# Designs tried in a protein design chat: VH-VL binders against Uncharacterized protein C11C11.01. Part 4

Target 1, 160 residues: Uncharacterized protein C11C11.01, of Schizosaccharomyces pombe (q10200r209to368)
Amino acid sequence: LTKLDRAKLEWLIQGLNCEKGSIGNLLCFAVEHVNNHVEITDAFLKEFFNDQPTDDTKVYDDDYINERGEKKLSLIYLMNDILFNGISGTSLVWRYRFSFEPHVERLLDDLYLFSKRLGGRIKEDIFCKKVVKVIEVWKTWIAFQEETLERAWRNFSGNT

## First folded at step 6 (VH-VL; framework fv_bepranemab)

Design s46 (from c1 with heavy chain T57E)
Fold by ESMFold2-Fast, scan of step 6:
Structure s46 (fold): chain C 160 residues (1-160), chain A 119 residues (1-119), chain B 112 residues (1-112)
Amino acid sequence: as target 1 above (160 residues)
Amino acid sequence: EVQLQESGPGLVKPSETLSLTCTVSGGSISSYYIAWIRQPPGKGLEWMGYIYYSGDENYNTAVQSRVTISVDTSKNQFSLKLSSVTAADTAVYYCAKGGYEPDSYMDVWGQGTMVTVSS
Amino acid sequence: DIVMTQTPLSLSVTPGQPASISCRSSQSLLHSDGKTYLEWYLQKPGQSPQLLIYEVSNRFSGVPDRFSGSGSGTDFTLKISRVEAEDVGVYYCMQDIQLPYTFGQGTKLEIK
């Protein structure tokens, strides 16, 4: 990616939320720059695992944790849309699947552990249900290793 | 202080759909969920499901295929729909407010509405 | 689903005497956050259920101090130190650690 495109990517990632328009803007960028799928995936992963407070946030309070949960969900929704709903790059979706595949177990494990930090059983239930819906899509399309997705599905759905 | 009031038909015919409404007054519920709980005559309490103000919902697996809970934020009303009813669905139906920590428990309940399923 | 089992199913107590109700869960109610998700509710005759105790041992606002909850893991107890006439009704334990949330079958407390 050019220096300008890198700046745009970081700006889009920082502003990402669960609104369809927000996800759509970053989806468009990812599809337009599919040849840079590794670099885009790296930026995604950096933000996904960025759980440290900003300079403006002194402590890990409930508001910070809730905000991080929404960011992680928005990233997972983006990932799902890149894999299945890309505007013009659907024939090249395998490139992003290739870049994401080595990290899927780590991402799902992080999400599950993170769900325990949301500060409430109801918040955890809502969060886990949203993740389950994405995992079910991935299982239907066999997007990743079936064993990994089945284990994650059991964890998030509360089944043995 | 939040108050809850259930309303709906007292009598429903077998195979029809039961529709109940829970009206919320006295406060903002944007940070709470509303649950539906039923009690057949002389029996215990059965949790049916809940819905958050945002629309996030979950259901008891025993009735999951027949039950839908919805929210109308413009009227501060929650609804329960239970399809294909039988005599086994005869019960008093309650709505109850629950929240996040420290208020994750169900601290406000409606008075309940009796529903009889008969021909 | 987590199954909640209460004993006894009914109890008759002379006013001023203590009462004890047990609740057992088929799985631990202890969460990794360190909290145990067990509540007790009371339903007086002709009334809606009301919250008595949350998180095993915390009395809800306005609940008399003669009510106490204890227990851990899968074994829980509700105690009333001196039963009063107004305590008559059906007591239910409930877990909200795992969906679907489940109630015990209830314990009916009557005055002799």
Scores: ipSAE 0.006, ipTM 0.556, lowest interface PAE 11.3, mean pLDDT 83

Design s47 (from c1 with heavy chain Y52W)
Fold by ESMFold2-Fast, scan of step 6:
Structure s47 (fold): chain C 160 residues (1-160), chain A 119 residues (1-119), chain B 112 residues (1-112)
Amino acid sequence: as target 1 above (160 residues)
Amino acid sequence: EVQLQESGPGLVKPSETLSLTCTVSGGSISSYYIAWIRQPPGKGLEWMGYIWYSGDTNYNTAVQSRVTISVDTSKNQFSLKLSSVTAADTAVYYCAKGGYEPDSYMDVWGQGTMVTVSS
Amino acid sequence: DIVMTQTPLSLSVTPGQPASISCRSSQSLLHSDGKTYLEWYLQKPGQSPQLLIYEVSNRFSGVPDRFSGSGSGTDFTLKISRVEAEDVGVYYCMQDIQLPYTFGQGTKLEIK
């Protein structure tokens, strides 16, 4: 990616939220720059695993965790859209599937462990239900290792 | 000061869909969930599912394929629909309010409405 | 599903005497947030269930101090220090740490 494209990618990732328009903007970027799928996937993973706390007062602990949860959900929604809701065509999608495949197990494991950091059972329940909807799409439409997806489905669907 | 009131038909035929409404009064629909719990005659309590005012739902897996819970914030109403009913669905149906953590317990319950499934 | 088992299923108590009801869960009710998600509800004859105790040992507002909850992990107890006539009904423990949320089978408390 060019310097300008890297800056745009970083800006899009930092502003990413769960709204359709927000996800759609980054989806368009990912589709337009499919030849750079490795670099884009690396930026995605960097943000996904960026769980460093602010080191602020305890007053901000729950707010920080809640914001991280929304960011992780928005990234998973983006990943889902890249894999299934992008512009029609198979050749474009296989590159991102290839880049994400080595990481899908650790992404899902991280999400499950992260769900336990949320401040209460209802927050965890809502978060897990949102993730399970994505996993069900992946089980239906793509051949990530069945055992990995089934384990993740069990974890997220069987917990509060 | 929140109060809950269930309403719906007392008799439903096998294979049909039962539809119940929980009406909320004494407060707006915000910062809480409504759960549906049923109790067959002479049996214990069974949790069916819940919905947040935001529309987020979760259902008991035993009835998940047949149950839908929805909210209409303009009417302060929550609805339960259970499709393909059988005699096993005969029960008193309750709605109950629970809060967000730390007050997630169900502190307000409706009076319950009896639903009989028979031809 | 988490299975909640209550013992005894019924008990009869002379007014003024203590009563104790046990609840066991098939797995721990301790959440990673440090809280244990165990509640006790009372259903008086012909009435809706009402909350008595939440988070193992916290009395809900208006609940008399003769009611107390205790326990940890998988074993929980509801105690009534001096049973009164108004306490008759069916007592249920409930877990809401894992979906589906589940109730014990109920314990019927009667006055002798």
Scores: ipSAE 0.000, ipTM 0.551, lowest interface PAE 11.9, mean pLDDT 83

Design s48 (from c1 with heavy chain Y52F)
Fold by ESMFold2-Fast, scan of step 6:
Structure s48 (fold): chain C 160 residues (1-160), chain A 119 residues (1-119), chain B 112 residues (1-112)
Amino acid sequence: as target 1 above (160 residues)
Amino acid sequence: EVQLQESGPGLVKPSETLSLTCTVSGGSISSYYIAWIRQPPGKGLEWMGYIFYSGDTNYNTAVQSRVTISVDTSKNQFSLKLSSVTAADTAVYYCAKGGYEPDSYMDVWGQGTMVTVSS
Amino acid sequence: DIVMTQTPLSLSVTPGQPASISCRSSQSLLHSDGKTYLEWYLQKPGQSPQLLIYEVSNRFSGVPDRFSGSGSGTDFTLKISRVEAEDVGVYYCMQDIQLPYTFGQGTKLEIK
């Protein structure tokens, strides 16, 4: 990506939220720059994991945690839209699936652990239900390994 | 300011499907969940399930195979359907509003509607 | 499922005397967020249940100071410091940490 495109990508990621228009803007960027799918996926992952504890002693309030949850959901919604944008057999699907596949297990594990940091039982339930809907789509289309998706589905849905 | 009002058939025959509605007035329906709780005559309270504005539900496993809770956002109504009813389903049925954290408790309850299962 | 057990099942109290109701859960009600998901509800004769106490010890708006909740983990208590005639009814504890949400069997409070 050019310096300008990298700056635009970073700006789009920082402003990403769960609104259809917000997700659509970043989806358009991903489609326009499909040849740079590895760089775009790397930027996605960097932002997704940008809530790791620091060496500093820091206390984050509920507003911060809730905002991070919304960001992680918006990124997962974006990922889903990227993977399933267009007709089956298109080059867009295999390129992004290829770059996301090595990270999907780590990403779902992070989401599950993050759900325990939300500000209460109801917020945790709502978050988990939203993630389950995405996992069900991925399971239906066998987007990733069935064992990984089934384990994640059981974790988020509360089934044994 | 949020008010809840249950309505139902009063009488239902064994083996039929019970259908109840909970009508909501006041407040924003996107900021809370609605739960259904029942109370058989002379007995305690039993939580049946809840629904979020989004349509996501959770049910008591004891009735999970027979119960469906749904929402109609255009009418500000929540409904409960319970299939294959028996005399054991005779109860007063309540709907109750619970908030999202920090106010997740059920602070507003409807007046309840009595349902008798009898032929 | 988490089982909620109340003792006693019924209680008769002379007006002005204290009352105490216990509630035990089969599992801890403490969540990783530091919050304990235990509520107390009162159902007066012929009325809908009403919230008294949430998160073990927080009195709901409009609930008189004579009501207090305490406890931790699996063992909880509701106390009424000076029982009044209007306190007659059935008291229920409830957990909402784990689905399905469950109530205790209820404690009937009567005036002697």
Scores: ipSAE 0.035, ipTM 0.641, lowest interface PAE 7.0, mean pLDDT 85

Design s50 (from c1 with heavy chain Y33W)
Fold by ESMFold2-Fast, scan of step 6:
Structure s50 (fold): chain C 160 residues (1-160), chain A 119 residues (1-119), chain B 112 residues (1-112)
Amino acid sequence: as target 1 above (160 residues)
Amino acid sequence: EVQLQESGPGLVKPSETLSLTCTVSGGSISSYWIAWIRQPPGKGLEWMGYIYYSGDTNYNTAVQSRVTISVDTSKNQFSLKLSSVTAADTAVYYCAKGGYEPDSYMDVWGQGTMVTVSS
Amino acid sequence: DIVMTQTPLSLSVTPGQPASISCRSSQSLLHSDGKTYLEWYLQKPGQSPQLLIYEVSNRFSGVPDRFSGSGSGTDFTLKISRVEAEDVGVYYCMQDIQLPYTFGQGTKLEIK
């Protein structure tokens, strides 16, 4: 990526939220720069795991936890949309599947652990149900190892 | 303010399917979840399950195989279906509204509808 | 399932006297978020249950200050400082930390 493209990628990642338009903007960037799929995946992972240490006493009244939850969801929604476009055969976007594959287990594990930090049972349940929908899509496509997806499905659906 | 009103058949024969409706008025249905709770005559409260506006559900495992809760957003209605009923299912059935954090408690309840399972 | 046990199952109180109801859970109701998911509901004769207290000690809107909740972990108490005629009914504690959500068996409060 050029210096300007790197700046644009970081800007898009920082502004990413769960709105369809927000995800679509970063999806378009990912498709346009498919030859840089490794660098784009690295930036995704850096943001996904960019959690500031949180004081346990602040979990209840800390808007930061909610913001991190939305960011993580927006990133997995983006990942899902990137993978779908690759699998549909519209471009060489299928390359993203290989750059994400080594990280999918730790992404799902992090996401499950994070769900326990959300401020309340209802927030946790809603978050987990949103993740389950993505996992079910990935299971349908056989996007990743069946054991990893099945374990994640059990964790997030409460069938543990 | 949100109001809830249950409706049902009153009498259901053993082995049949019980169908109840909870009609919601006021408020946006996307801002809360609806639970079903029942109370057999002279006994305590038993939680049956709940549903989010999205249609996602959680059920009490004791009745999970027989219970289905659904939402019809076009009618602002929530429904509970309970299959293979027996005399043990005789109860007053309530729907109740709960919120999201910090207001996850059930703050609005319907008046309840009596269901008798008898031949 | 988490089992909720109330004591006593019934009590009769002279108007103006205090009343105390205990609730014990089979497991801690403290969530990793720091909140304790314990609620109290009142069901007056012929009426639907109504919320009195949420998160152990918070009075719901419109609930008189004569009602107070306390406790932690597995042991909780609902107190009425001065019982009035309109307080008669069945009181239920409830946990909503773990599915299935469960209620205590109820405590019937009567006026002598």
Scores: ipSAE 0.187, ipTM 0.660, lowest interface PAE 4.5, mean pLDDT 86

Design s51 (from c1 with heavy chain Y33F)
Fold by ESMFold2-Fast, scan of step 6:
Structure s51 (fold): chain C 160 residues (1-160), chain A 119 residues (1-119), chain B 112 residues (1-112)
Amino acid sequence: as target 1 above (160 residues)
Amino acid sequence: EVQLQESGPGLVKPSETLSLTCTVSGGSISSYFIAWIRQPPGKGLEWMGYIYYSGDTNYNTAVQSRVTISVDTSKNQFSLKLSSVTAADTAVYYCAKGGYEPDSYMDVWGQGTMVTVSS
Amino acid sequence: DIVMTQTPLSLSVTPGQPASISCRSSQSLLHSDGKTYLEWYLQKPGQSPQLLIYEVSNRFSGVPDRFSGSGSGTDFTLKISRVEAEDVGVYYCMQDIQLPYTFGQGTKLEIK
């Protein structure tokens, strides 16, 4: 990516939220720069893991936790849209699937651990249901290893 | 201040579907859930299930195969449908509002509506 | 499912005397974030249930200070320091940590 494109990517990631327009803007960038799928995926992962939700001794403000939850969810929605909302390109799907595949287990494990930070049954349940909807799409299309997706589905749906 | 009111038929025949509505007034429904709780005559309270404004639901496993809870955001109404009813479904049915965290307790309840299942 | 067990099932009290109701859960109600998801509701004769206490010991708005909740883990108590005529009804404990949410069987409080 050019220096300008890297700055634009960073800006789009920082402003990403769950609104359709926000996701659509970054989706368009990812489609336009599919040849740089590795660099784009790296930026995605850096933002996704840009916290320490596994440190349960850390005191976090509720607003901070809620904002991080929305960011992680928006990134997962973006990932889903990159893989499945394009009508015109099998080349887009296999490139991003390839770059995301080595990390999907870590992403889902992080999301599950993060869900326990949201405080209280209701926020946790809503978050988990949103993730389950994405996992069910990935399971239907066999987007990633069935074992990984089934384990995640059991975790987030409470069916163990 | 939010108020809830249940409505529906007082009598339902065995094997038919019970349909109840809960009408919400006095506030936005976007930041809470609506639960359905029933109470058979002379017995305690039983959780039926709940629905978030988004439409996502959770049901008591004892009735899960027969119960459907839905929301109509344009009318500020929530509904409960319970299929294949028997005499054991005779109860007062309540809807109740609970908040999202930190206020997840059920602080507003409807007046309840009595449903009798008999032939 | 978490089972909630109340004792006693019935209680008769002279006005002005204290009353105590116990509630036991089959599993801990303590969440990993430090909150304990135990509520108390009162159903007066012919009325809908009303919230008295949430998170074990917090009185809901408008609830008299005669009511107090205590406990931890699996054992909880609701106390009324001086019972008044308006306190008659059925008291229910409830857990909302795990779906399906479950109620105790209820404790009927009557005036002698």
Scores: ipSAE 0.038, ipTM 0.620, lowest interface PAE 6.3, mean pLDDT 84

Design s53 (from c1 with heavy chain Y50F)
Fold by ESMFold2-Fast, scan of step 6:
Structure s53 (fold): chain C 160 residues (1-160), chain A 119 residues (1-119), chain B 112 residues (1-112)
Amino acid sequence: as target 1 above (160 residues)
Amino acid sequence: EVQLQESGPGLVKPSETLSLTCTVSGGSISSYYIAWIRQPPGKGLEWMGFIYYSGDTNYNTAVQSRVTISVDTSKNQFSLKLSSVTAADTAVYYCAKGGYEPDSYMDVWGQGTMVTVSS
Amino acid sequence: DIVMTQTPLSLSVTPGQPASISCRSSQSLLHSDGKTYLEWYLQKPGQSPQLLIYEVSNRFSGVPDRFSGSGSGTDFTLKISRVEAEDVGVYYCMQDIQLPYTFGQGTKLEIK
């Protein structure tokens, strides 16, 4: 990516939220720059694991934790939209699936551990149900290894 | 300021489906869940299940195969359907509102509606 | 399922005297978020249940300070420092840490 494109990517990631328009803007960038899928995936992973709330020893207030949960969900929704768009016959399936695949287990494990830090059973349940919906899409389209997705589905659905 | 009102048939025959409605009025309706709790005459409280305003549900395993909770956001109404009823389902049925943490407790309850299952 | 056990099942108190109700859970109600998910509800005769205490010891709005909750892990107590006639009814403890959410069997408080 050019220096300008890198700055735009960083700006889009920092402003990413769960609104359809926000996700759509970053999705468009990912599609337009599919040849840079590795660099884009690296930026995604850097933001996803930023501060790693599951391992933090720092005292953060509820607002910070809730904001991190929204950011992680928005990134997962973006990932889902990128992968789903590839079903339409573009090269996105091969490129982004290739770059995300080595990290899927780690991402889902992080999300599950993070869900325990949300500060309550209701917040945790809502978060987990949102993640389950994404996992079910990935299972339906066989986006990643079935064993990995089934284990994640059992964790997030409470069937362990 | 938020109020809940249950309504239903009062009498249901064995093997039929019980249908109850909980109507919500007042307050903010977007950041809460509605639970259904029942109480057989002279006995304790039993949690049946709940639904988030988004439509997602969780049910008590004991009734999971027979119970369905749903929401009609346009009417601010929540419904509970319980199939294949028996005399053991005779109870007062309550709906109750809970928030999200830190206020996840059930702070508003309807007045309850008595359901008798008999022939 | 988490089982909630209350003792005693019934309690008769002279007005102005204290009352104490115990609640024990089959598993710890302490969540990894540091909160303990234990509530107390009161059902007055002919009325709907009403919230008294949440997170073990926090009084809900409008609940008189003669009511207090305490405990940790699996062992909890609701105390009324000075029972009044309006306090008659059935008291229930409840856990909402794990689905299905469960209530204790209830403790009936009566005035002598």
Scores: ipSAE 0.056, ipTM 0.655, lowest interface PAE 6.7, mean pLDDT 85

Design s54 (from c1 with heavy chain A35S)
Fold by ESMFold2-Fast, scan of step 6:
Structure s54 (fold): chain C 160 residues (1-160), chain A 119 residues (1-119), chain B 112 residues (1-112)
Amino acid sequence: as target 1 above (160 residues)
Amino acid sequence: EVQLQESGPGLVKPSETLSLTCTVSGGSISSYYISWIRQPPGKGLEWMGYIYYSGDTNYNTAVQSRVTISVDTSKNQFSLKLSSVTAADTAVYYCAKGGYEPDSYMDVWGQGTMVTVSS
Amino acid sequence: DIVMTQTPLSLSVTPGQPASISCRSSQSLLHSDGKTYLEWYLQKPGQSPQLLIYEVSNRFSGVPDRFSGSGSGTDFTLKISRVEAEDVGVYYCMQDIQLPYTFGQGTKLEIK
């Protein structure tokens, strides 16, 4: 990506939220720059895991945790849209599937563990329900390894 | 102080859709969720599902394919619809308010509305 | 689904005597937030359920101190130190840690 495109990508990621317009703007960027899918996926992963502290004594308030949850959801919604709703005419969107595939298990594991940090069962239930909807889409379209998606589905839906 | 009141048709024919309304008065429900719980005659309590003021829902898997819970924020009302009813759906239906953490318990219940499924 | 099992299903108590109701869950009700999501509700004859105890041992506002809850993990107890006539009804334990939220089958308390 050019310097300008990298700045735009970072700006779009920092401003990403769960609104259709926000997700749509970054989706358009990802589709337009599909040849740079590795760099875009790397930026996604960097932001997704941005809350992994090296010091376990670090204390976060509820507002921070809630904001991180919304960011992680918005990134997962973006990922879903890149993989499936962004297929309008581009034959190269499959490249994102391959760049995300090595990371999907750790992304879903991180999301599940993160759900336990939300400060209560009600927030956990809402969060997990939203993730389940995405996993069900991925299972229906066989987007990733069936074993990985089935395990994640069981975790988030509360089934053993 | 929040109060809840259920209302509905009382009698529903088999195979039809049951529609119930829960009206909220006395306060804002933006920080609460509303659950629907039913009790067949002589039996215990069964949780049906809940909805947050935002519209997010979760349902009991036993009725998930037939149940829909919705909210009308302009009327401060929540609705439960249960399709393809049978005699097994005969029960008193309650709505109950639960808070967000730390007050997640269901502290306010409606009076209940009896629904009989009969031809 | 988490199964909630209450014992006994019914008990009859002389006024002023204590009563104990047990509730067992098929899985731990301890959440990673440190809370145990176990509640007790009372349904008096002809009335809606009312909250007695939340988070195992916290008495809800207005509930007499005759009522106490205890337990951890999967094993919980509701105690009434001195049963009064107004305590008649069906007692339900409930878990709301895991969907679907589930109630015990109920314990009917009668005055002898």
Scores: ipSAE 0.006, ipTM 0.596, lowest interface PAE 9.6, mean pLDDT 84

Design s55 (from c1 with heavy chain N58D)
Fold by ESMFold2-Fast, scan of step 6:
Structure s55 (fold): chain C 160 residues (1-160), chain A 119 residues (1-119), chain B 112 residues (1-112)
Amino acid sequence: as target 1 above (160 residues)
Amino acid sequence: EVQLQESGPGLVKPSETLSLTCTVSGGSISSYYIAWIRQPPGKGLEWMGYIYYSGDTDYNTAVQSRVTISVDTSKNQFSLKLSSVTAADTAVYYCAKGGYEPDSYMDVWGQGTMVTVSS
Amino acid sequence: DIVMTQTPLSLSVTPGQPASISCRSSQSLLHSDGKTYLEWYLQKPGQSPQLLIYEVSNRFSGVPDRFSGSGSGTDFTLKISRVEAEDVGVYYCMQDIQLPYTFGQGTKLEIK
């Protein structure tokens, strides 16, 4: 990516939230720059695992944890939309599948462990249900290894 | 002390939509859910659904196609709408407050409002 | 759906005597956080239900110590060590580990 495109990508990632328009803007960028799928996936992963406060005014507390949960969900929704709801049917969106595939198990493991940090059973349940919806789509399309998705599905849907 | 008060029609005709309101007083909406529970005459309690302070909802599968729970945070009011009612929907309807993290119990209940479905 | 079954459906007790109510769930109520999401509610005649016990054995604020809850997994018991006239009503167990949340059918406690 050019320096300008890298700056735009970082800006879009920083502003990403669960609103359809927000996700759509970054989806459009990812589709337009499909040839740079590795770099875009790397930026996604960097933000996804960026759990420490980087702002001097931020404190690691429940508000911050809730904010991080919203960001992780928005990234997972973006990933789902890149894989299955791409703007262009002629796009090489399959390239993103291969870029994400080596990381999907650790992304799902991180999300599950993160759900335990939300500080409440109801908050955890709501978060897990949102993740389950995405996993069900991935299972339907066999987007990744079935065993990995089944394990994740059981973890997030299990309320024994 | 938080108090809940249900209000709605005493009588609803079959096939119509039942609309109930739960008003919260003595506190503001934060970090809890409001649930709707009903009790047909002489029978037990049936959980209908809830809305969490975030706006997220979940419903009893038996009524999920007919039920909607919503909130107006500016008025501290919660609403339950149940479409296509029949005589089987005749019950006392309660709203209850719960979901105090990490607990999910319901410690505050409204008085209940009687709804009769009849022509 | 998790089915909650209470026994007995009704009981009559002489004041000062103990009472015991059982509740069974069709599935375990143990959550991965180590807590068991089983509650007991009392509905006195003409009144709304009120919380009595949560997480199997924790007495809610203001509930007399003569009330106690016990159990694990799928089998739970509510005990009243010395029944008083004010304890008359219908007792319900409830699970809220899995949607839809479900109540037992109720146990009516009467004074002889």
Scores: ipSAE 0.289, ipTM 0.699, lowest interface PAE 3.5, mean pLDDT 86

